# Designs tried in a protein design chat: VH-VL binders against 4-hydroxy-tetrahydrodipicolinate reductase (dapB). Part 8

Target 1, 258 residues: 4-hydroxy-tetrahydrodipicolinate reductase (dapB), of Thermomicrobium roseum (b9ky70)
Amino acid sequence: MLRLALTGVTGRMGRAVLELAASAPDIQLVCGLIRPARDPHEVAAQLPAPLALTSRVAELVQGADVVVDFSHPAVTVAVAEAAAHAGIPLVSGTTGLSEHDQAVILRAAQHVPVVQAANFSLGIALLHWLLPELVARLPTWDVELIERHHRHKRDAPSGTALALARTLLAAREPAPSPLVYGRGPGTAPRQPGEVGIHAVRAGGEVGRHTVLLATDDEAIEVTHWVQSRRAYAQGALEAARRLIGRPPGLYSLQDLVT

## First folded at step 1 (VH-VL)

Design is4 (framework fv_iscalimab)
Fold by ESMFold2-Fast, scan of step 1:
Structure is4 (fold): chain C 258 residues (1-258), chain A 123 residues (1-123), chain B 112 residues (1-112)
Amino acid sequence: as target 1 above (258 residues)
Amino acid sequence: QVQLVESGGGVVQPGRSLRLSCAASGFTFSNYGMHWVRQAPGKGLEWVAVISYDESNKYHADSVKGRFTISRDNSKITLYLQMNSLRTEDTAVYYCARESYSSGWYEGDFDYWGQGTLVTVSS
Amino acid sequence: DIVMTQSPLSLTVTPGEPASISCRSSQSLLYSSGYNYLDWYLQKPGQSPQVLISLGSNRASGVPDRFSGSGSGTDFTLKISRVEAEDVGVYYCMQALETPRTFGPGTKVDIR
């Protein structure tokens, strides 16, 4: 059994990780972190599964094989220091870290393996590896990226789509106007080497990203479809499994799927 | 790289006030709990006060409760100790110290210390 | 408040000989987690204190392995297997189990 300690137990991601870990046959939840001012019984009542709670970072890491962290920068830094001291890997999805915060994470990574990601989709991480290979082997094929999300998503294109577009552009020969946002009346004809990016907002779609590679005679579509936000929590748990036994270093999620 | 520099010490008469400062550098100050520790001439170390990273927890030793107040300004990256109603027995070198884990949750060692600032309360 | 005591209060050692310092707490520093919240500090002459050992037995970064901490509950020991000239100073234990933090009175280590 992989013994897992968890921060951010009352947050959306922490709750999802706790729920999934509780039903995973290879994972034992050993401890969750709470603030000293919180009543452990009150917090426990809010959780989707039973979990021993502590307010002491040193105790959080005791008896654990890995820490999964979805908290706040101040907690993440403390957890990274404790994980490094205890010699256990860290999986962190905390965002908003300063340069000094990141320096602490880098120092921890000198002693234990650490993975940081803003998005824990394993499928998207794999596409960052796969798409350059496809483009490199099919350099004359047209490339378009289409993403689809629910009606309430405010940003467009999605951050994931923009990251995939950068990965695709880096793998192609340069073009004068490499990225085209949508096509409409008066849009110039397709230029060699350009990548189109299109955003769709409708219904309750969690997230879908499609890369179309095409010629006049054939096409390949690579689609990643998120059907449930549980996919991100599953990715975090799989990152924890794959981080075990790795040498010290700061890993991207892509490093864990290649 | 990590440095803590105390200032504000000096000679002061009993009953008066003095404010100490501790300027931090080389780490994200707003993530760490901070402590004041003092040492009277020829004597041992005495813990004075603690403040958490977010200022939600502040505690003072019984010997200084009601007279001393610990505070911080995370935007100025500075820790303070306001000392009121000073007594001759408050004469000491005052150190600021960083709690090793970024919390101030009563669990970290004091991994970095300043060089200290001398406060002499004389009549 | 937790009261910390140390013995001896003063120790003179011939260079190369071992030294042993005891620390006792008025109540157990062993928490339900299995950790002892007891730290050791060294203050060299004219310098600020520096951490040597945390959580009973964990050496701080850069501390030579001739320093070791042991013990549990209320009785703790700091051992120096072979005292060197740079080890001269006052050694303090400190409990970190609860607030207020409390220090022992210190043990002065000097060489003959």
Scores: ipSAE 0.013, ipTM 0.555, lowest interface PAE 8.0, mean pLDDT 88

Design is5 (framework fv_iscalimab)
Fold by ESMFold2-Fast, scan of step 1:
Order: C-alpha cells, then sequence, then structure tokens
Structure is5 (fold): chain C 258 residues (1-258), chain A 124 residues (1-124), chain B 112 residues (1-112)
C-alpha cells in the first residue's frame, strides 16, 4: 500500500482527498497535519475518515511514502523542506506562493520529485499534451477556445483557459500567433493562426473548456468539463501514485500523464 | 505562563548597528517559530521578520531585507534581531512575538503571545 | 504585497451598544483549504497587541463570546455585540495568507 501523509485536512480539498484516499484499496492514509493550537480529538471528530494527526512536520513525513499538500504557503514550504530531508515525494496544490516560497520548493525538487499544480485535473493536464499534437497535424484549421463557469466567477478568461491558449499558440503557425479576446462589432476578420478566447458566465457550472478546430468542411470539438470538485482531489492522488520512483525534479501534472 | 522580554533598544545614530534580544520562558521555545513586529510612534503595526523553530528558515520584510538579520539560540532560549545600516524610518517599538505554527520553514497565522516591546530611536 | 484597509479608522461607542469594524484585502484571503487567512488583534492603550480571532471566525482562548468575526474572500467584519469599557483600544486585521504578513491601519475604539 502507498503510505500517504496529508496536510490541510480540515480544508475542503484536504477533506476530499481524505475521503477518496480512505476508499482507495492501494492507499493507506497514515498521518495528517494540524495546527499546534488545535485539539487532535476535536479535529478527528470532524473528518470523513479516521486519521492519525500531528502538529509536527517531521512526524508527518516519518512513515509516509508521499505527502499530499493542500494547505497554506508557509505550511507548504515547511512540508517541502521536511519531505526533501526525509527523501519522500511531494504533491502540492497550494496557491498564492511568493517567489521566495517557490525558491524553497525548487530547492526541495533538487532532492525529491515534486509536482506542483494550481489545477489537478488529469483531463486538463492531458489536453496540454494532446492539443499541440492536434494543431501541429492540422496547421491550417481554425482554433477557438470557449470556457464556461458559474455566474459568480470574477476572473475572465479563466486561468485554465489562458494556460490552454498559451499551449495552443505555442503549437500554431505562424508564430507568434495572435490571441483574440471575444468578438464584437469592429473586430478584425480572423487572421491565420489566431486563437480566440470566449468566456461565458452563467448558472452554477463548475468549469467547462472547449477547443474548436474547424475548416469549411469539418470540425473537431475537444471538451473537458468538471461535474464535481472531487476531480481535482482524484488528480492529486493519481499524481502521488505516479510520482513514486521518479528522479528528483519539479514535475508538471502533464509530465505525469504522458 | 508564557513570557517574552525584549532588550537592546536605545538611541542610535543613522548608519550604525544595534542588536535586539528577546528572552522567552513558559513554553517549549525550540518547538515554535518566532517573529519581530514593529510600531513607529503613533503608527500601526508592521511585520519585520520570521524564523523557524530550528533556525533553518528565515524571511525578512523588503523594507529591512539586507540590513536586518533574525536569528535564534535555542540553547539560550533567546531570539535576536541584528539591525545594520539603521535609518530614521526604523524608529519604532520592536516586539517579539510567538508564532502559532512551528513547522520547519517558519511560523505564521497567529501571534498568540507578544513581548512588552523595546524602543529603538534612530536620530542624530 | 497584499494591502489591508479598515473602516472606520475611529469609532466612539456608548457602553452596552454594538460596534462593527470592517476589513478589506486587496486580494482574496480564501484559500483552497476553505479557510480565510485573516486574523484580528487588539492593542489596548499602553499595552502590547493581543490576539482576538484567527482564520476569520475562530475566537482565541479567553476571548469573550461578544466578539465575533465573519466574512470571506476580501471583505471581513469584526463585531462586538455589547461594547464594555475594557474593549477600548486599536483593532487591527492581519492577513496570514502570503509573506509578508500585512496589517490593516487599525481602528481606534473609544467609549463615549
Amino acid sequence: as target 1 above (258 residues)
Amino acid sequence: QVQLVESGGGVVQPGRSLRLSCAASGFTFDSYGMHWVRQAPGKGLEWVAVISYDGSYKYHADSVKGRFTISRDNSKITLYLQMNSLRTEDTAVYYCAKGEYYYGSGSYDLFDYWGQGTLVTVSS
Amino acid sequence: DIVMTQSPLSLTVTPGEPASISCRSSQSLLHSTGYNYLDWYLQKPGQSPQVLISLGSDRASGVPDRFSGSGSGTDFTLKISRVEAEDVGVYYCMQALQTPWTFGPGTKVDIR
């Protein structure tokens, strides 16, 4: 069994990871990290599955084959140092890291394999590999990206859409290709190689990204959609499985699905 | 009972150096990260620096980076702040504060206990 | 750096009446863990700061239940249901999501 240590156990993502890990036959969840001020008994009572708890990062890693981290920048940095010292891989979904925090993560990656991602969707990671192949083989096809999210999402386009657009543009001819944000009155006619990005905000949709590749005679649509935020927790667990035995280095989630 | 006692403050000329100390008691010092926070006369609080429980991780605010160095001696149960190239804008009451988290790379989130503060006046 | 602002900067309250202090951050303090990394501190006249509330709404040990914290993302509120003479001082919010830690400018609460 893969022995997994988890941070952020009381957060929504940490709880999703705990629930999925508890039901996975190949994973043994061995320890969770909590703040020193928290009562372990009270925290344990709130969790979806039984888990030994510690407030010491050294204890967290000393029995684990891998650490999964959905916490806070300062905790992530501490965990990265401890994981590097203990010689175990790190999977981190923590966001908001400073450049100094990133430097600590990079130092840890010199000693152990580390995967760091803002989005643990396996499907999106796979699209970062697949889409360049499609556009490289179909260089004259039109490319458009459409993303849809719930009415309350403030950023537009989504971070995921912008990342996919960068991936598409890097594979297009001519390079550098133009990026067009929406189309309205006065928009110039489509240019060769350009990628359009369109953002839709409506209802309660968690997230949907569609890449349209088209000619006058045929089209291909590649669509990824998220039905549940559990998809991200599942991606983190799969990253943990695939990181075992890898040489030291900073890995993208894409590196683990290809 | 947790106590933090700062010392080493005083009047110093611009460009000079000063070393602050914070003597801790009432808790397991080597298990907690420590912070320095300052307050200019009549002004608000400004975070200065943090050090992890074992001293392996340190971070300094941009306003003092390269001039101030936080350190600790766990055997003496004492926190330090070495202040070099002092400027008039460094004039403040300096507080040491116990961090809630004592993870390997630092402490954060809560400053659950504070010292009484020591006044540093940088003037000519 | 994340910039913190508070409103009002000064507040005078009649004893026994409620008080409310607002805190805003330039960036969301809601993390993927589901917590808001926002803390509240009180500095009484001539004293060192003391912690009141952590993670948006968790009262610190020994803090009376008349103090409550609420809010999410960029907008937070500290409420005192019935202000007492011992509550006089300057209240600071602080973000603990990213280094450097940053404090709001403070709200001075006084009794009429």
Scores: ipSAE 0.006, ipTM 0.483, lowest interface PAE 10.6, mean pLDDT 85

Design is6 (framework fv_iscalimab)
Fold by ESMFold2-Fast, scan of step 1:
Structure is6 (fold): chain C 258 residues (1-258), chain A 123 residues (1-123), chain B 112 residues (1-112)
Amino acid sequence: as target 1 above (258 residues)
Amino acid sequence: QVQLVESGGGVVQPGRSLRLSCAASGFTFSTYGMHWVRQAPGKGLEWVAVISWDGSNKYHADSVKGRFTISRDNSKITLYLQMNSLRTEDTAVYYCAKDQWELPEYYYGMDVWGQGTLVTVSS
Amino acid sequence: DIVMTQSPLSLTVTPGEPASISCRSSQSLLDSNGYNYLDWYLQKPGQSPQVLISLASNRASGVPDRFSGSGSGTDFTLKISRVEAEDVGVYYCMQALQSPYTFGPGTKVDIR
């Protein structure tokens, strides 16, 4: 059984991870981290599954094989240092990390395997591996990206779409190619090597990304779509499973799915 | 009662140094992060620096990085700000402030502020 | 760096009337644990700043319930249901998501 410690137990991602881990036959939840001011009994009563709670980072890592972290940058730094000292892997999805925070995580990765990611979709991670292969084998094909998200998403294009575009552009080097944001009445005709990126905002869609590879005679579309935010929590747990036994280092989610 | 008392302010010429102190009482100093925040005359608040409970982690605002250094002495229950290469733009009331959350969370918001100490940098 | 903006920059309120202050951040303050790292501070004339609201909506100890905070992501609001004479001062929002911590420019509240 994989003994798992969890931070951010009252947060959205932490609750999803706890729920999924409690249902997994290969995972034993051993401890969750809470703020010192919180009553452990009150918090435990509100959780979707039973979990021993502590406010001490040293206690959190004791008896665990891996730590899954969805907290705040300052907690993530403390957890990374404790995990490195205890010799256990760290899976962290904490956002808002400063350059200094990232340096601490990088130092921890010299001692234990660490994955730090803003998006734990296994499917997107796999596309970062697959798409370069497709583009390298079809170097003259046109490439376009289309992404779709709910009406309330404020960033455009999505961070995921921008990352995929960079992956696609890198696979076409050495010819530099501009990233084209949308096409309208004033837009110049397609130039060789350019990648278009298009954002759609409507309804309640969690996330959909399509890569179009095309010539005059045929086309391939690769589409990834998320139906439930549980996909991210599942990705974090799978990262935890795959990180066990790996040598120290900072791993991308792509490194863990390939 | 939780209290923070700053000292060490005064009038100095550009290019010189000053060290500010903040004496704490009424809480377990060694388990909380601490901040320095300044306010120029008639202007808004500007965050300056933060230090972890044990002094191992420090962050400074870009405007003071390389010139100011935050430090603490838990045995003396005192926070410090060493200010080097002072500029006229550094003229402000300097406040020390206590982090809202005790270990393990640190570097989050402030709940108790000192009275402030005035630093005037002029020729 | 995360930039914080406030509106209005000043307002004058008749005693007993409501007041509302907006705060916007240049990027989302919602982190992976589901909290918005946005605090509100009040500085009364001649005094040090004091905390009013933490994590967008949690009133600090001793703060009257006429003060309330709301919002998520990049758009936040501080409301005072009935402004009293003791509420005069400058109100600042601050993001505590990442270093460097940044304050809004402040909103000065006066009473008529």
Scores: ipSAE 0.000, ipTM 0.437, lowest interface PAE 14.6, mean pLDDT 86

Design is7 (framework fv_iscalimab)
Fold by ESMFold2-Fast, scan of step 1:
Structure is7 (fold): chain C 258 residues (1-258), chain A 124 residues (1-124), chain B 112 residues (1-112)
Amino acid sequence: as target 1 above (258 residues)
Amino acid sequence: QVQLVESGGGVVQPGRSLRLSCAASGFTFSSYGMHWVRQAPGKGLEWVAVISHDGSNEYHADSVKGRFTISRDNSKITLYLQMNSLRTEDTAVYYCARDLSGYDYVWGSEFDYWGQGTLVTVSS
Amino acid sequence: DIVMTQSPLSLTVTPGEPASISCRSSQSLLHSYGYNYLDWYLQKPGQSPQVLISLGSNRASGVPDRFSGSGSGTDFTLKISRVEAEDVGVYYCMQTLQTPFTFGPGTKVDIR
């Protein structure tokens, strides 16, 4: 059994991880981290599955083989340090880290394997490996990226779309204007090597990313479609499984699927 | 009753050093993270530094990094701020504060008790 | 660093009138646990700061219910439903999402 400690137990991602881990036959949830001012019994009553709770980071890591972290930067830094001292791997999805926070995580990665990701989709991680292969083999093909998300998403393009665009551009010879955000009146004609990026905001869609590779005569579309945010929680748990036994270092999710 | 009492402030010349102390009482000191916050005369609050409950983790604001060092002695129930290479812009009232969320490491959710403050004046 | 701004910087109210103070952050403070990592503090003349609201909307122990915090992400409001003489002072917002923790410039509230 993989003994798993979890932070962010009352957050959206933490609850999803807890639900999936509770039903996984190979995982034993050993402890969750809560704020010191919270009553552990009140928090436990609100959780989707039974879990021992602590406000002490040292106690959180004591009986665990791995820590999964979906908290906030200050907690993530403390957890990274504790995991490093305890000699256990860290899987962290916390965003908004400062350069100082990131330096602490890099130090922890010198002692234990750490995976950091803003998006725990295994499918997206695999596309970061696959897409460079496709565009490197088809260097003259046109490339466009289209993403779709629900009507309430405020950022455009999505962070995932921007990361995929960077991956696509890195696999090709540089263009003078490598990214084109939308095409409309006044947009210059397509230049060799550029990547168009388009954002659609409508309905309740969780997330969809399409990469179009095209010539005058044929086209290939590669689409990743998220139907449930559970996909991210599943990715985090799979990262935890695959991180066990790895040497110290900072890993991307791509490193774990390839 | 939770109480925090700062001491060690005074008038000091630029380039010199000064050490502030914050004596705690009324709670289990070793269970809480602690902060230093300063306020220049007539100005707003500026966060300076934090230290975890056991002293193993600390952070300093960039304006004081390399010059100031936060530390604690849990056996003496006292928080310290060692201030080196003092500048005129370090002139301020220095407060120590308890972090309610910081029982274990840095949480940063609430500074629930503050000391009375100690004035540090750096002048030539 | 996360930059905090407040508006207005000064406010004079008649006793019993409502007061509203805005706080904005340069990046979203909404994070894990579904909380906004923003606190409100009051510093009365000649006194140390004291906590009023934590995590965006959670009233601190002993704080009267005429004080309320609202907002999410980057835009927050502290509201006093009816200002009393003892509410005079400078109000500060502070983000606690990441180090360095940063305060707003403060809003001075006076009574007419």
Scores: ipSAE 0.000, ipTM 0.441, lowest interface PAE 12.9, mean pLDDT 86

Design is8 (framework fv_iscalimab)
Fold by ESMFold2-Fast, scan of step 1:
Structure is8 (fold): chain C 258 residues (1-258), chain A 124 residues (1-124), chain B 112 residues (1-112)
Amino acid sequence: as target 1 above (258 residues)
Amino acid sequence: QVQLVESGGGVVQPGRSLRLSCAASGFTFRSYGMHWVRQAPGKGLEWVAVISDDGSNKYHADSVKGRFTISRDNSKITLYLQMNSLRTEDTAVYYCAKEDTAMVYDYYYGMDVWGQGTLVTVSS
Amino acid sequence: DIVMTQSPLSLTVTPGEPASISCRSSQSLLHSSGYTYLDWYLQKPGQSPQVLISWGSNRASGVPDRFSGSGSGTDFTLKISRVEAEDVGVYYCMQALQIPYTFGPGTKVDIR
């Protein structure tokens, strides 16, 4: 039984993690962290599953085998230090960390295994490993990225598409021409080595990313499709399972799927 | 440029109702907690209410509980304060304010951007 | 409720001289996260409040280096190294640790 402590229990990701963990036979929810401003009884009533709550990080880690963290940089730093002191692994999806915050997390990773990721999709993590291999073996093939998200997504291209583009560019030797963001009237014809990135915004799509590798005679498409935001919460729980028993270190999600 | 513009203030008699609005622009409204803060003429700042980024959680100061209700419409990018059973002591300039940190998993923060305020006068 | 107090409630400063404002909370504002939920705001005459310092000591974007926040637990200080005419106004501390949020009574800073 993996004893799980959770920060960010009332947030969207925290609630998804709680719901999935409560249904997992190998996971026991032991404690959740809340802000002192919140009434523990009111918070408990909002949760999808029963969970002991505390506002103290020392109590949070006391009986846990792993901490899953989706909170605020300030909380993440305190939790990382407490987890390192208690000798338990940390899975963190907190975004917006400063250079100083990152240094604290890196220091914690000297004592316990830590995974820090902005995106917990296991499939995307695997593609960061697989796509360089494809590109390295097919160095003359054209490369294009196409991503699709719901009509309300404000950033374009997606952060995931930009990260995949960086991974693809790093695998091409020598360094290619700059990225091409869409193609419209007046754009130059395709240049050797360029990578196009195209963003589509329509409907209710959670997220879809396609990498097209092509020549005049054949093509390969690699597509990752998210049907539910639960995929990210599942990835975080799987990261927690795979982190147990690993040596101290800062792990990428890719390190855990390869 | 981040901006907050309040409207709906005016002169009302005790016991009546008034609805304040705060139109937001220049930031991702749906990602931030929002507050109402008031200031009586010649007096200091008094916190009134806060609402979570999705509108699911609301808190009000004891002085206004049961009379005032904070709400938001993320599709219209607007924050509201419904003020019922107004009293003379509710006379104040009402400011809406944006939290300085995008709401991450139900933590509430200080404010970085304030509107220009709207005056509510409850006369007797 | 957490009670916030400030001292002095008013002060008059000669331009170029330093100023110091104290803020006290009835209980510690240090959260288990290691952050201090104490902010400082300035309200200039006829204007809305603006943030000066957040998280105890973090100077807000665009705020001059002459402003600094310090302190921990229950005792906090806002310092202005060299007061300028633009600094006239009322300074408020606020705790964001516990709902309801509470402000200090304010310190009015005037220039001689």
Scores: ipSAE 0.000, ipTM 0.452, lowest interface PAE 12.6, mean pLDDT 86

Design is9 (framework fv_iscalimab)
Fold by ESMFold2-Fast, scan of step 1:
Structure is9 (fold): chain C 258 residues (1-258), chain A 123 residues (1-123), chain B 112 residues (1-112)
Amino acid sequence: as target 1 above (258 residues)
Amino acid sequence: QVQLVESGGGVVQPGRSLRLSCAASGFTFSHYGMHWVRQAPGKGLEWVAVISYDGSDKYHADSVKGRFTISRDNSKITLYLQMNSLRTEDTAVYYCAKVGDILTGYYEPLDYWGQGTLVTVSS
Amino acid sequence: DIVMTQSPLSLTVTPGEPASISCRSSQSLLHSNGYNYLDWYLQKPGQSPQVLISLGSNRDSGVPDRFSGSGSGTDFTLKISRVEAEDVGVYYCMQSLQTPPTFGPGTKVDIR
């Protein structure tokens, strides 16, 4: 069994990881990290599954084969240092790291394999590998990207859509106006090599991204949709499984699915 | 590699003051609590003071409370111990020590220690 | 304050023979999270203290497996299965459950 230690046990991602790990036959949850001032009995009562708790980072990594981290920058840095010292791989989804914090992560990656991702969707990671192959083989085909999210999403286009657009553009012949945000009255006619990005905001959609590749005579659509935020927690656990035995280095999620 | 280097020790008369410094390297200083521990010649270890990672929480042993003050400067990556109204019983090697876990000085082992600096209080 | 006591205060061991040091606390060091907040330190002659064992039984990185910690609540033991010349020094237990942290008086280990 894969012995897993977890930070951020009271956060939404940490809870989702704990639920999935507790029901996984190949994973043994060994320890969770809590703040020193927290009552572990009170915390344990609120967790979705039983888990031994500690406030010591050294104890968190002791006996673990991998650490999964969804916490705060200061905690992530301390965990990375402890994991590197103990020779334990690290999976981290913590956001908001400073350049100084990132330098600590890079130093840890010299000693242990580390994967960092802002989004742990395995499907999106795979599309970052697959889409360049498709457009490289079909270089004259039109490319459009359509994304759909719930009515309350404020940013447009989504960060995921922008990242996919960058991946697509990197694989194509350069265009004078490579990205077109929506089309309406006054929009210039399509230029060769441009990628259109269209954002839809309605209902309770968690996330859907479609890449359309087309000519006058045929089209291909590649669609990824997220039905549950559990997909991100599943991705983090799969990253942990795949990181075991890898040489030291800083890995992207794409590196682990290809 | 983690290193802690103490300085500022020496011979001083009773009633005088000294300030000890502990220069840290090899870890993110601002994320860890720090302790001062002393050892009188031929005696055991005695805890002196602790300071949280951000300097907001400080605790001092009853024997030095009101005379000694622990502080830190995270921008200079340095820990301090201001020692006022020194007594002959304060004669000891003073060690700085790093807390093994994040953000507190409690529940955690002291995983790295400096080489110590000798303070001798005599007339 | 939690008071820490050690026994014996001095121990002389023939090389290769075992050694055992006891540590007792005036209050339970068992936290509700299931861990005992008792650490063991070694100070070799002329050197700074170094951590050997944390949380009652967790051997620190690089510490030989001949060292082991056991016990729970108020009674703890540090065992050295085969004492070597490099093990000479003073051994201290320390509680970190409550402020102020407190050390035991130390046990001096010598070779015959």
Scores: ipSAE 0.000, ipTM 0.421, lowest interface PAE 14.5, mean pLDDT 86

